VH-VL binders against q86iv5. Designs and how they scored, part 7

Target 1, 237 residues: q86iv5
Amino acid sequence: LDSCSICVDFVGNSLNDLLNIILNSGVIGTCGDLCSAVPGGQIVDTVCDLLCDYVGVDEFIKLISDVDPDPIYICEKISVCKTNDNAAASLDLVQINPQNGTVGGTFTLSIAYTVTNTIATGQLAFNIIDPTGNAFGDAVLLVQQSPEQYTQQFQFQATPSEQESFPNGLYTVQALVCEGSCGSPHPNTYTLANGTTTFTISGADSSSMSGAGSFSGSSQSTQTGAASGSGSGFALF

## First folded at step 16 (VH-VL)

Design f3
Fold by ESMFold2, look of step 16:
Structure f3 (fold): chain C 237 residues (1-237), chain A 120 residues (1-120), chain B 111 residues (1-111)
Amino acid sequence: as target 1 above (237 residues)
Amino acid sequence: QVQLVQSGAEVKKPGASVKVSCKASGYTFTDYSIHWVRQAPGQGLEWIGYIWPSKGRTNYNQKFQNRVTMTRDTSTSTAYMELSRLRSEDTAVYYCARVPLYSSGWFDYWGQGTTLTVSS
Amino acid sequence: DIQMTQSPSSLSASVGDRVTITCQASQSVDYSGDSYMNWYQQKPGKAPKLLIYAASSLQSGVPSRFSGSGSGTDFTLTISPVQAEDFATYYCQQSYRYPRTFGAGTKLELK
């Protein structure tokens, strides 16, 4: 991992801990007071302190406490992640298999995209919208994605949970390739390409509300580029 | 070769202070934090705190917060730990150890230890 | 503070044996898919020596007969086969939160 990926991972993983510290500690006067309380080893303390000191503790708390905090934006503000306002890409394929499946079945989302001008720090993101309008999805970080063709696959099992019951009906998949965080209003953020597909689920006779959705992904590239994401069942954009 | 060399053994009376030094060599002093850990006779290891040499920033175990002071001199690559108002249960071997700043926080190299005896 | 429960407190072994030592943290020490659990060896009169970091990563210069495993709250150090120079005390240590805390130690003795 490079320093940009480390920063984005830190902010993404430590955001809830930071918010809890801010809420539970009436007054935080220094970056040291805040960052020494964040779990996750020496590197977390170091990265937290560097980010916090660069912008000042008051601004750092404000960034973390914003209604839509954005790990990529924060890391770009600190100049650890680069931006490219001229990034360009196209979405070649958004495909879900099977197109007609069942509750409890496994679905594979395949996304192919072509970068035509380097994505400096961005995302490949998707949402799956169920028949009632409830959405869930995931995103993976793209760092210094040079011009070439890429393929990414995501897999999930349609196991009912409190977050998503997987009702019968038509599902819509939305996919985005972005410079910056997809859907973010922050500067240096662009939707470079988008695509959709659909699938159906039938056969929901004995559903249980126990369990949670999960995701896994892989990347195919002619370069050494890497992407990562969290296994969240909540909509990401 | 990485080396942390500590000052020699100390014998102190209750109520006194001790200042232990830890001289680093063989690496870039400011790339690592210096942690202090003690070990009472026949007992396990207890973390006291750390100092970041470049910033002078310290973080102390609350147990020692009002009795310990950690400092450093970057020109001599030396860290110091001072423990005040000594009592007999402070009798222990005191170690310095370094931790890479961009790591999960392991103690990769340790000093040889400084034996402190507190007795009346 | 994160409490570290290390088992057993001592054990006896012969050269050639397989030995396992366990460590349980009072809360998860995982971050970003890595576990912040470290293992040290200490011989009498000497400073501790790092063996394993990040639960399973072997420190440079440490023989491959040492291995670590586990995640979350439960961790294991394995020595196989035990050699004559391995009779020492072993400590687990979490580097997830401050204050850093150590297990009480496991003394490995020649039988």
Scores: ipSAE 0.421, ipTM 0.759, lowest interface PAE 2.8, mean pLDDT 87
Fold by OpenDDE, look of step 17:
Structure f3 (fold): chain C 237 residues (1-237), chain A 120 residues (1-120), chain B 111 residues (1-111)
Amino acid sequence: as target 1 above (237 residues)
Amino acid sequence: QVQLVQSGAEVKKPGASVKVSCKASGYTFTDYSIHWVRQAPGQGLEWIGYIWPSKGRTNYNQKFQNRVTMTRDTSTSTAYMELSRLRSEDTAVYYCARVPLYSSGWFDYWGQGTTLTVSS
Amino acid sequence: DIQMTQSPSSLSASVGDRVTITCQASQSVDYSGDSYMNWYQQKPGKAPKLLIYAASSLQSGVPSRFSGSGSGTDFTLTISPVQAEDFATYYCQQSYRYPRTFGAGTKLELK
């Protein structure tokens, strides 16, 4: 079990629940008081308790209550995730297929990057920016990636939704490799590499507002990456 | 073999207290939480609370918050549930069950049950 | 508290039949791609027995004729084909939030 991945996953998924409990449950005197109230089964309770005990309930609450809570930073702060201020990487390839697609079509984003100094805890992230400037994307958690070449693929369907209409035009893809959370203002966060590519979408139909774009990622690397993305796209910037 | 063995049947008067034991064997006692569930005659199942044996942490159903106390003895791998200020409505079979700590929270093994009768 | 509505309260079936029991939660019991719903069998005078966990995972030692499905708020337990030993009461249970709550039960009787 990768404790760092577990931590980031827990904090990411339970952040709102934890905050809600903190705000609405009155005095929280122990980690048990907090963690027993968090939904998500026994595993959530257990993981919460273990993580909370690393720093104590007061410090844990403080971290969760941050104005800009960052799951990776929180897990680093409680020493469950490691940091490397000397992490280094480069992008080798950012490619999207097809280069010219249609609304409702499936697109595959392939990102290749080379780690030259270990990424302790970081992200591979991407943003897709539509012609109107609306952005959506996803990120994969990187934990203890040793120097070597890595490849990650993402797939999405360009189905219009309330979150993304997929208008006709030129789209920009931005890919980032980071130590820490990409775009985070917190310590031990660095953009290691970035790159861009473009593609086009045609045949937009204003009448077909159906499902949110879903991202599926496949990694050829044996290392444990956790996708942070539920079906809702996020913008890094 | 995993076993949870509970104490015998109890007959109590209203206002009294009862303490039921659940002895665990066949596994590492501290790797599982112990939950308590009761079932009134001909009725469904009602969750009472749990104890985490390794730490002694408890979580109770608010319905029982002021009347229930759960404890454990790690040296004997035994969990205890005490219910005070008993009422006729507390007449039920009480079960202990284990839940893996690193799970979605299912009750995989149960005690045989302890019958509590509360009558004047 | 999460209310669990189980249906039907009772049903009759013959050996060899396919039966389906449904459970609806008052709110979603999904977390991080998993559904926190469990199913139990209880026979008279006995403790409940775990059948299905995490909505669709079969407990070790439970026959493959038992299966679970569903996500979000709606879940089903299927028994096919029903055997003579399957006549019992079945309960759904959510493990998403405390307090843990159970359905009212479904009694499967021999037709």
Scores: ipSAE 0.533, ipTM 0.802, lowest interface PAE 0.9, mean pLDDT 89

## First folded at step 17 (VH-VL)

Design g3
Fold by ESMFold2, look of step 18:
Structure g3 (fold): chain C 237 residues (1-237), chain A 120 residues (1-120), chain B 111 residues (1-111)
Amino acid sequence: as target 1 above (237 residues)
Amino acid sequence: QVQLVQSGAEVKKPGASVKVSCKASGYTFTDYTIHWVRQAPGQGLEWIGYIWPNKGRTGYNQKFQNRVTMTRDTSTSTAYMELSRLRSEDTAVYYCARVPLYSSGWFDYWGQGTTLTVSS
Amino acid sequence: DIQMTQSPSSLSASVGDRVTITCQASQSVDYSGDSYMNWYQQKPGKAPKLLIYAASSLQSGVPSRFSGSGSGTDFTLTISPVQAEDFATYYCQQSYRYPRTFGAGTKLELK
């Protein structure tokens, strides 16, 4: 892994711990006071030291406490992740199979996209909106994605849980390719392409109950094997 | 070939200070933190603190907070640990070890150790 | 601080034996799907040597007879089969948060 991916994963995973420390400590005088309380190996200290050296403890707290915090933006602010204001891409395919399935069934979301100018740090993101308006989804971090054709697949089993019951009806899939965090208002952030598709769930007993679906993804290139993507983030609605 | 070479044995009286050096070679000094760990005779390992050489940032075990200072010289790839107001309980072997910056925090290479004896 | 309890404090073994050393942390040392537990070997008069990092990952150059397992608070180092050069003291260490802490050590002796 590269340092940008490490930073984004760290901030995304540590955000709630950092917020909790900030709220419970009141006024924090130094970055050491804050960072020493956060769990997570040497990389926590590395990112905290970088951020404190560059932005200062007050700005760091502001970045973390933003009402719409953004791990990619934070890592760009500390210069661990690069930006490209001229990034460009198109969505070639947004497809889900089966288009008509059942509760407990397995669905495969396939997204094909073409990068026409390098995505420096961005996302391939999707939301799935159920018939009642409840949404779930995920994002894959894109780092230094050169101009090429890419295919990404996500697979989930429609297993009911407290978070998503998978009711019968029409589901809408929204997909985005972005420079920066999809949907973020922060600088250096752009929606490069978007697409949508639908599927239905019908005719099934929801007797299988387990945790909310997780996603696994893989990336493919039709030109050379230069493409890769990894990581998780918050999906757009 | 990664090496961490420490300064030689020290004998000190209570109340004095000691400064131990740790010279790194065979790798990019600023890509790793240097941690200090001590081992009293017949006892286990105790973490003292770390320094990140690139920015000179340190973090100390609170047990040593007001008695330890860690520094470095990036031009010589050398880390230093100074322990002040020495007590007989500070008698130990002091090790430096490196930790990759983007890791879970394991000590992958260790110096040979520096024996400190504090006696009246 | 995270307290690390190793068991046993010492044991005797013969060459060819299977040896298991346990380490319990006073709180979980898992972060983002990884366990922040490391194992070291120390021979008399020498600095510790890394064996296992992230609970189960074998350090380069360490023989495959060493293995690590566990998650959360409970971790195990296994040596099978024990070789003559394995008689040493073994330490677990958490790297989950500061201060870094070590177990008290397990001395493996020739029977």
Scores: ipSAE 0.030, ipTM 0.545, lowest interface PAE 7.4, mean pLDDT 83
Fold by OpenDDE, look of step 18:
Structure g3 (fold): chain C 237 residues (1-237), chain A 120 residues (1-120), chain B 111 residues (1-111)
Amino acid sequence: as target 1 above (237 residues)
Amino acid sequence: QVQLVQSGAEVKKPGASVKVSCKASGYTFTDYTIHWVRQAPGQGLEWIGYIWPNKGRTGYNQKFQNRVTMTRDTSTSTAYMELSRLRSEDTAVYYCARVPLYSSGWFDYWGQGTTLTVSS
Amino acid sequence: DIQMTQSPSSLSASVGDRVTITCQASQSVDYSGDSYMNWYQQKPGKAPKLLIYAASSLQSGVPSRFSGSGSGTDFTLTISPVQAEDFATYYCQQSYRYPRTFGAGTKLELK
C-alpha cells in the first residue's frame, strides 16, 4: 500500500474515534497523546503518529475537526496525497448484469473509464437508486492513476435488509470518476466523468423500507488495454 | 536470532524503586516497540506500558500512571522500566516484549522475565 | 478497558484429543476487516509464546495443529490433535486498544 492509501484508510476508519478523543480529552499536547488513544492496534497508532508528525498536533486536530471532514482532503493537506487540478478522465462503460434480476439475486456492476490526464488522488464512485429513491453505493480510492484504460467491477446481492428492501421496479446506477472525493465541497475536488444505467428487479415484497443504504458488495479492479464500449446501455452526462 | 535479555532478579522493600533492563538483539531496535507485561505469582498477565525506541514515546496503563517510567538507549538497544513506590502487590515476574510498528500489535518475542520481590 | 473472558479456566485432555478454548471480549476488537486478537502459550517458569495473531494467523514456527478463529467479540483457539508438549496455560489478548488486556488463562492438563 502506498502512503496516500494508508492515510486515507486511516483517516476514514478512525475519524470518529479521533473526533471523540479530541472532544473528550480537552487539551491534547502531543501527537502521542492523541494517537495512543485511537483504537485499531499498533498499525493505527503508528500511522496516526506518522501522519500527525507531518503537520503537528494542532494542525492535525484542526483538520480532523473540520465541519465536513474529508479523508482525501485531509491527506492532501498534510501532503501525503497529491493533487492534480488538471486531471481528466472519461467514462467508457457502466454496465449491470443481469439487466433484469430478482430479489435475492447477485448483480455485477462493471465500470470502465479512461484516464487522459493523471488522477493524483480521486475516486471511482457509484450509487444505486431504488424505485423509492433510496440509494446505496460505494467508492474506490484512486491513487496516481496514469493515462490508461481501467475497469472496476462491483458485486452485490439483492438481499433485503434494514438498509435496503430491494423493492420491485426500475433501478438507476450512477457512476462517477473524480479527482478528490466525489461530491466533496473541498478544494482540489472535481467530477471528471459521470454516467448512468438502469436495471430492474422483480419478486420483491411490498415492504417500503427507506433510509440510508449501505453497500455490502465486493470489488475487483483490472487494467484493460481496450474499452468494451459496446455493452449494455449507459448514458453519459 | 531475535533476543530480549532482561536484567536479573530484584528484591526491594516497600516504597523503593526498581529499574529493569531489556537488551534487544538480532533485529533493528527502532523498528519495533517494546512493551512491558507483568505476572504475579500464580496469576495472569497484566500490561504495564510501551515505549517507541525511535523517538522515546511512551504509553502507560493508567493503573501504573505516575509510578512507571519507561526509557530506552538506542545506542545499546536497551529498554528500561522503572517502577517506583513499590508495594507488596508489585511482586511479580516482569517481561519485556517486542511489537512490530506496522502490525496488529502482537507480542512476538519476549524476554526471559525479571522476578521482582517486594517484601518488608 | 476491554475485558477478556476466557473459558474454561481449566481443561483436561488426552494426547490426540481436540480441545477448544474460547475468549470473549467486552466489546468488538475488529478494525477495518481485521480482528485484533492474539493467543499465547505459557509453560511454567517460561515467558509466553505467541501462537496466533490477528485471530487466525499462525505464528511462524508454530505447529499447524494450533488454529484460531472468530471475529467481533468471540474468538476460539483450537488444538487438534493435542500433543504431550501442549499441556500448558493459554491466554487470549486483545491488541485493539490500550490498555492491552489478557484473558485470565486456560490451563490445559493431562487427563
Scores: ipSAE 0.718, ipTM 0.891, lowest interface PAE 0.6, mean pLDDT 91

## First folded at step 18 (VH-VL)

Design j3
Fold by ESMFold2, look of step 20:
Structure j3 (fold): chain C 237 residues (1-237), chain A 120 residues (1-120), chain B 111 residues (1-111)
Amino acid sequence: as target 1 above (237 residues)
Amino acid sequence: QVQLVQSGAEVKKPGASVKVSCKASGYTFTDYTIHWVRQAPGQGLEWIGYIWPNKGRTGYNQKFQNRVTMTRDTSTSTAYMELSRLRSEDTAVYYCARVPLYSSGWFDYWGQGTTLTVSS
Amino acid sequence: DIQMTQSPSSLSASVGDRVTITCKASQSVDYSGDSYMNWYQQKPGKAPKLLIYYASSLQSGVPSRFSGSGSGTDFTLTISPVQAEDFATYYCQQSYRYPFTFGAGTKLELK
C-alpha cells in the first residue's frame, strides 16, 4: 500500500468520527488531541497524526470540515495524492453476467477501460439501480494508473436485505471512470468516460428479508483473471 | 531475542516520585511504541500511557495525566516513566510493553516488571 | 472509556478439558472489519504473555489449542484441550480506543 491509498482509506473510514470529535471537543490544540480520540487503535492514531502533523492541526480540521468533504480531495490537498488535469481514459466494456438471473444468484459486473494518459488519483465507480429506483454501488480507488488496458470485475450475490430486496424487473448499471472522486464538485476532478448496461431479475418473490447482500471485486492492471474481494469505495454521483 | 529490561524495585514515601527505566534490545526501537501498565497486588491490569519513540509523543490515561511523564532516549533504546506525588495506592508492579507501530495496540512483549512500594 | 466485563472470574478444569472464557465490551470494538480485542495469559510472578490479537489471530509461538472468536462486543477465548501449563489468569484487552482497558481477569485453576 502507498501513502495515497492509506490516506484515502483513513479519511473514508474516519471522516464521521473526526467530525464528531471536532464538534464535541471544543478547542483542539494539537494533532495528538484530535487523533488519539479517533477510534481504530494505534494504527489509526498513527496515520491520523502523520497526516495532521504534515499540514498542521488547524488546516487539517478545516479540510475535514469542508462543505461536501471528499477523501480523495482531502488527500490531494495535503499532497499525499497526486492530480493529473490531463488524465484520459475510455470505457471499453460494461457487461453484467448473467443478463437474466434470479434472486439469490451471483452476478459478475465486468468493466474494461483503457487509460491513455495517467489517472493520478481517481475512481472506477458504478451504481446499480433497481426497478423501484433504489440504488446501490461501489467504487475502487485508482492510484497512478499508467496508460494500459485494464479490467475490473465485481461480484455480488442478490441476497435480499433491508438495504436491497432485489425485486423482479429491469436493473440499470451506470459505470464511470474518473480523475478525482466521481461526481465531486472539487477542483482537479473529471469524468473521463461513462457507460451503461442492464440486466433483469425474474422468477422470484423478494417480499421477505432473508439475508444480506455482499459485494466482491478485484483490481487488475492487465487482462489476467480476477480474484475475489470486497469493494469499499464511494460512489459520489 | 527481544528483551525489555526494567530497573529494580523501589520503596518510596508518599509525596515522592519514582522514575522507572525500560531498556529495549533485539529489535529496532523506533518500530514500536512503549506502553506502561501497572498491576496492584492481587488486582488486574491498568493502562497508564504510551510514548512514540521517534517523535517522543505521549498519551496518558486521564487518571494519571497530571502525575506521569514518559520520555525516551533513542540512542540507548531506553524508555522512562516518572510518577510523581506518590500515594499508597500507587503500590503496584509497573510493566513496560511494546506495541508494533502499525498495529491496533496489542502488547507483544513485556518487561519483567518493577515493583513499587509506597508506604509511610 | 470502554468497560470490559470478563466472565467467569474463576473456573476449575482438568487436563484435557475444553474451557471457554468470555469478554464483553461496553461498545463495539470493530474497526473496518477487524475486531480489536486481544487476549493475554499471566502466570503468578510473571509478566502477561500475548496469546491472541485481532480477536482470532494466534500469536507466533502460542499453541493452537488456544483460539479466539467473536466480534462487536462479545468475544470468547477457548482452550481445548487444557494442558498442565495452562493454569494461569487470562485477560482480555480492547485496543479500539484510548485508554486501552482490560477485563478483570479469569483464573483458570487445576481441579
Scores: ipSAE 0.621, ipTM 0.856, lowest interface PAE 1.1, mean pLDDT 88
Fold by OpenDDE, look of step 18:
Structure j3 (fold): chain C 237 residues (1-237), chain A 120 residues (1-120), chain B 111 residues (1-111)
Amino acid sequence: as target 1 above (237 residues)
Amino acid sequence: QVQLVQSGAEVKKPGASVKVSCKASGYTFTDYTIHWVRQAPGQGLEWIGYIWPNKGRTGYNQKFQNRVTMTRDTSTSTAYMELSRLRSEDTAVYYCARVPLYSSGWFDYWGQGTTLTVSS
Amino acid sequence: DIQMTQSPSSLSASVGDRVTITCKASQSVDYSGDSYMNWYQQKPGKAPKLLIYYASSLQSGVPSRFSGSGSGTDFTLTISPVQAEDFATYYCQQSYRYPFTFGAGTKLELK
């Protein structure tokens, strides 16, 4: 893993722990005082200490204590992650298979995109919106992606849970390619491309479960040299 | 090969201090942390603390806070653990152990142990 | 502190047997897809020896008859088949949070 990925992963996974430590510990004098209290053993302690040392404990605490902390932005402010205000990309394909599925079935989301100017630090994100308006999704960190075509696949099983009931009906998939965190209000964040597709689920339980669901799927990334743009069901907005 | 060689057995009185050494060889001393673990007779293992040889950063089990001091000499690749205000309950075998910097915290190599006996 | 509960405290087995030792943590020791649980073997008068790290990763040089499994709070060390040299005390250890803590140990004895 590159240093940027390590930073984003650490901040993302440890943000709440760091905040709790900051709020409960009173005066934190050193990076060691802060980082040794973070769960994740010595690896997390090492990463935390390394990152904290880049900016000093006061600035590090300030960044973590932001009202809307963004792991990518924090890592950019620490200068571990790079930014590119001229990043550019296009979305080539958003496809869900099967197009018509059933509750309990496995769905594969395929997203193809082309980088035309390097994405320094960004995201490939998607949201699945069910017929009731409940949404769940995920994102993949993009680090130093050179101009090229890329493909990412995600899989999820439409098994009802407390987070998502998978009602019968039409589902919408939104896909985004971003410099920075998608939807973040922080500097150096841009939506580079977006698109949508739809699919249907039948045989679902009629229970109206409302709530923000989390994506429980798996992701695989492949670099494709020639994406044949035969994307049936892709719409750009 | 990787070796951690500890100093010899110690006999101390209550209230005294002891300083145990751990000499590392066979690897880059600063690429690993040194942890200390003790084991009372017939008992389990108790973690004491760690030191980062590269910058001397330490972390201690609060149980030993203000009684334990860990140091290192990078020129000799030696770690030290000093325990003060000794009690009979401090009677144990003390181990130093190596932990990779970029690991969660497993002890892949151990010293042979140093027996400390605290008796009046 | 995270408490580690090992079971059983002692176990008798014969050479060739399959033995299982369990360790339960008082809270989850998972972080970023990994379980921060390690297993050690200790023989009398010797320092502990690392067997398993990250719950299931076998330390280099350790025989394949040793295996670890589990996630969250529940972990297992399996020895199969048990060999004569395996009669020793085994410890689990969490490295999720400081202070690191160990189980009380399981003594494997010859039946």
Scores: ipSAE 0.392, ipTM 0.728, lowest interface PAE 1.3, mean pLDDT 89

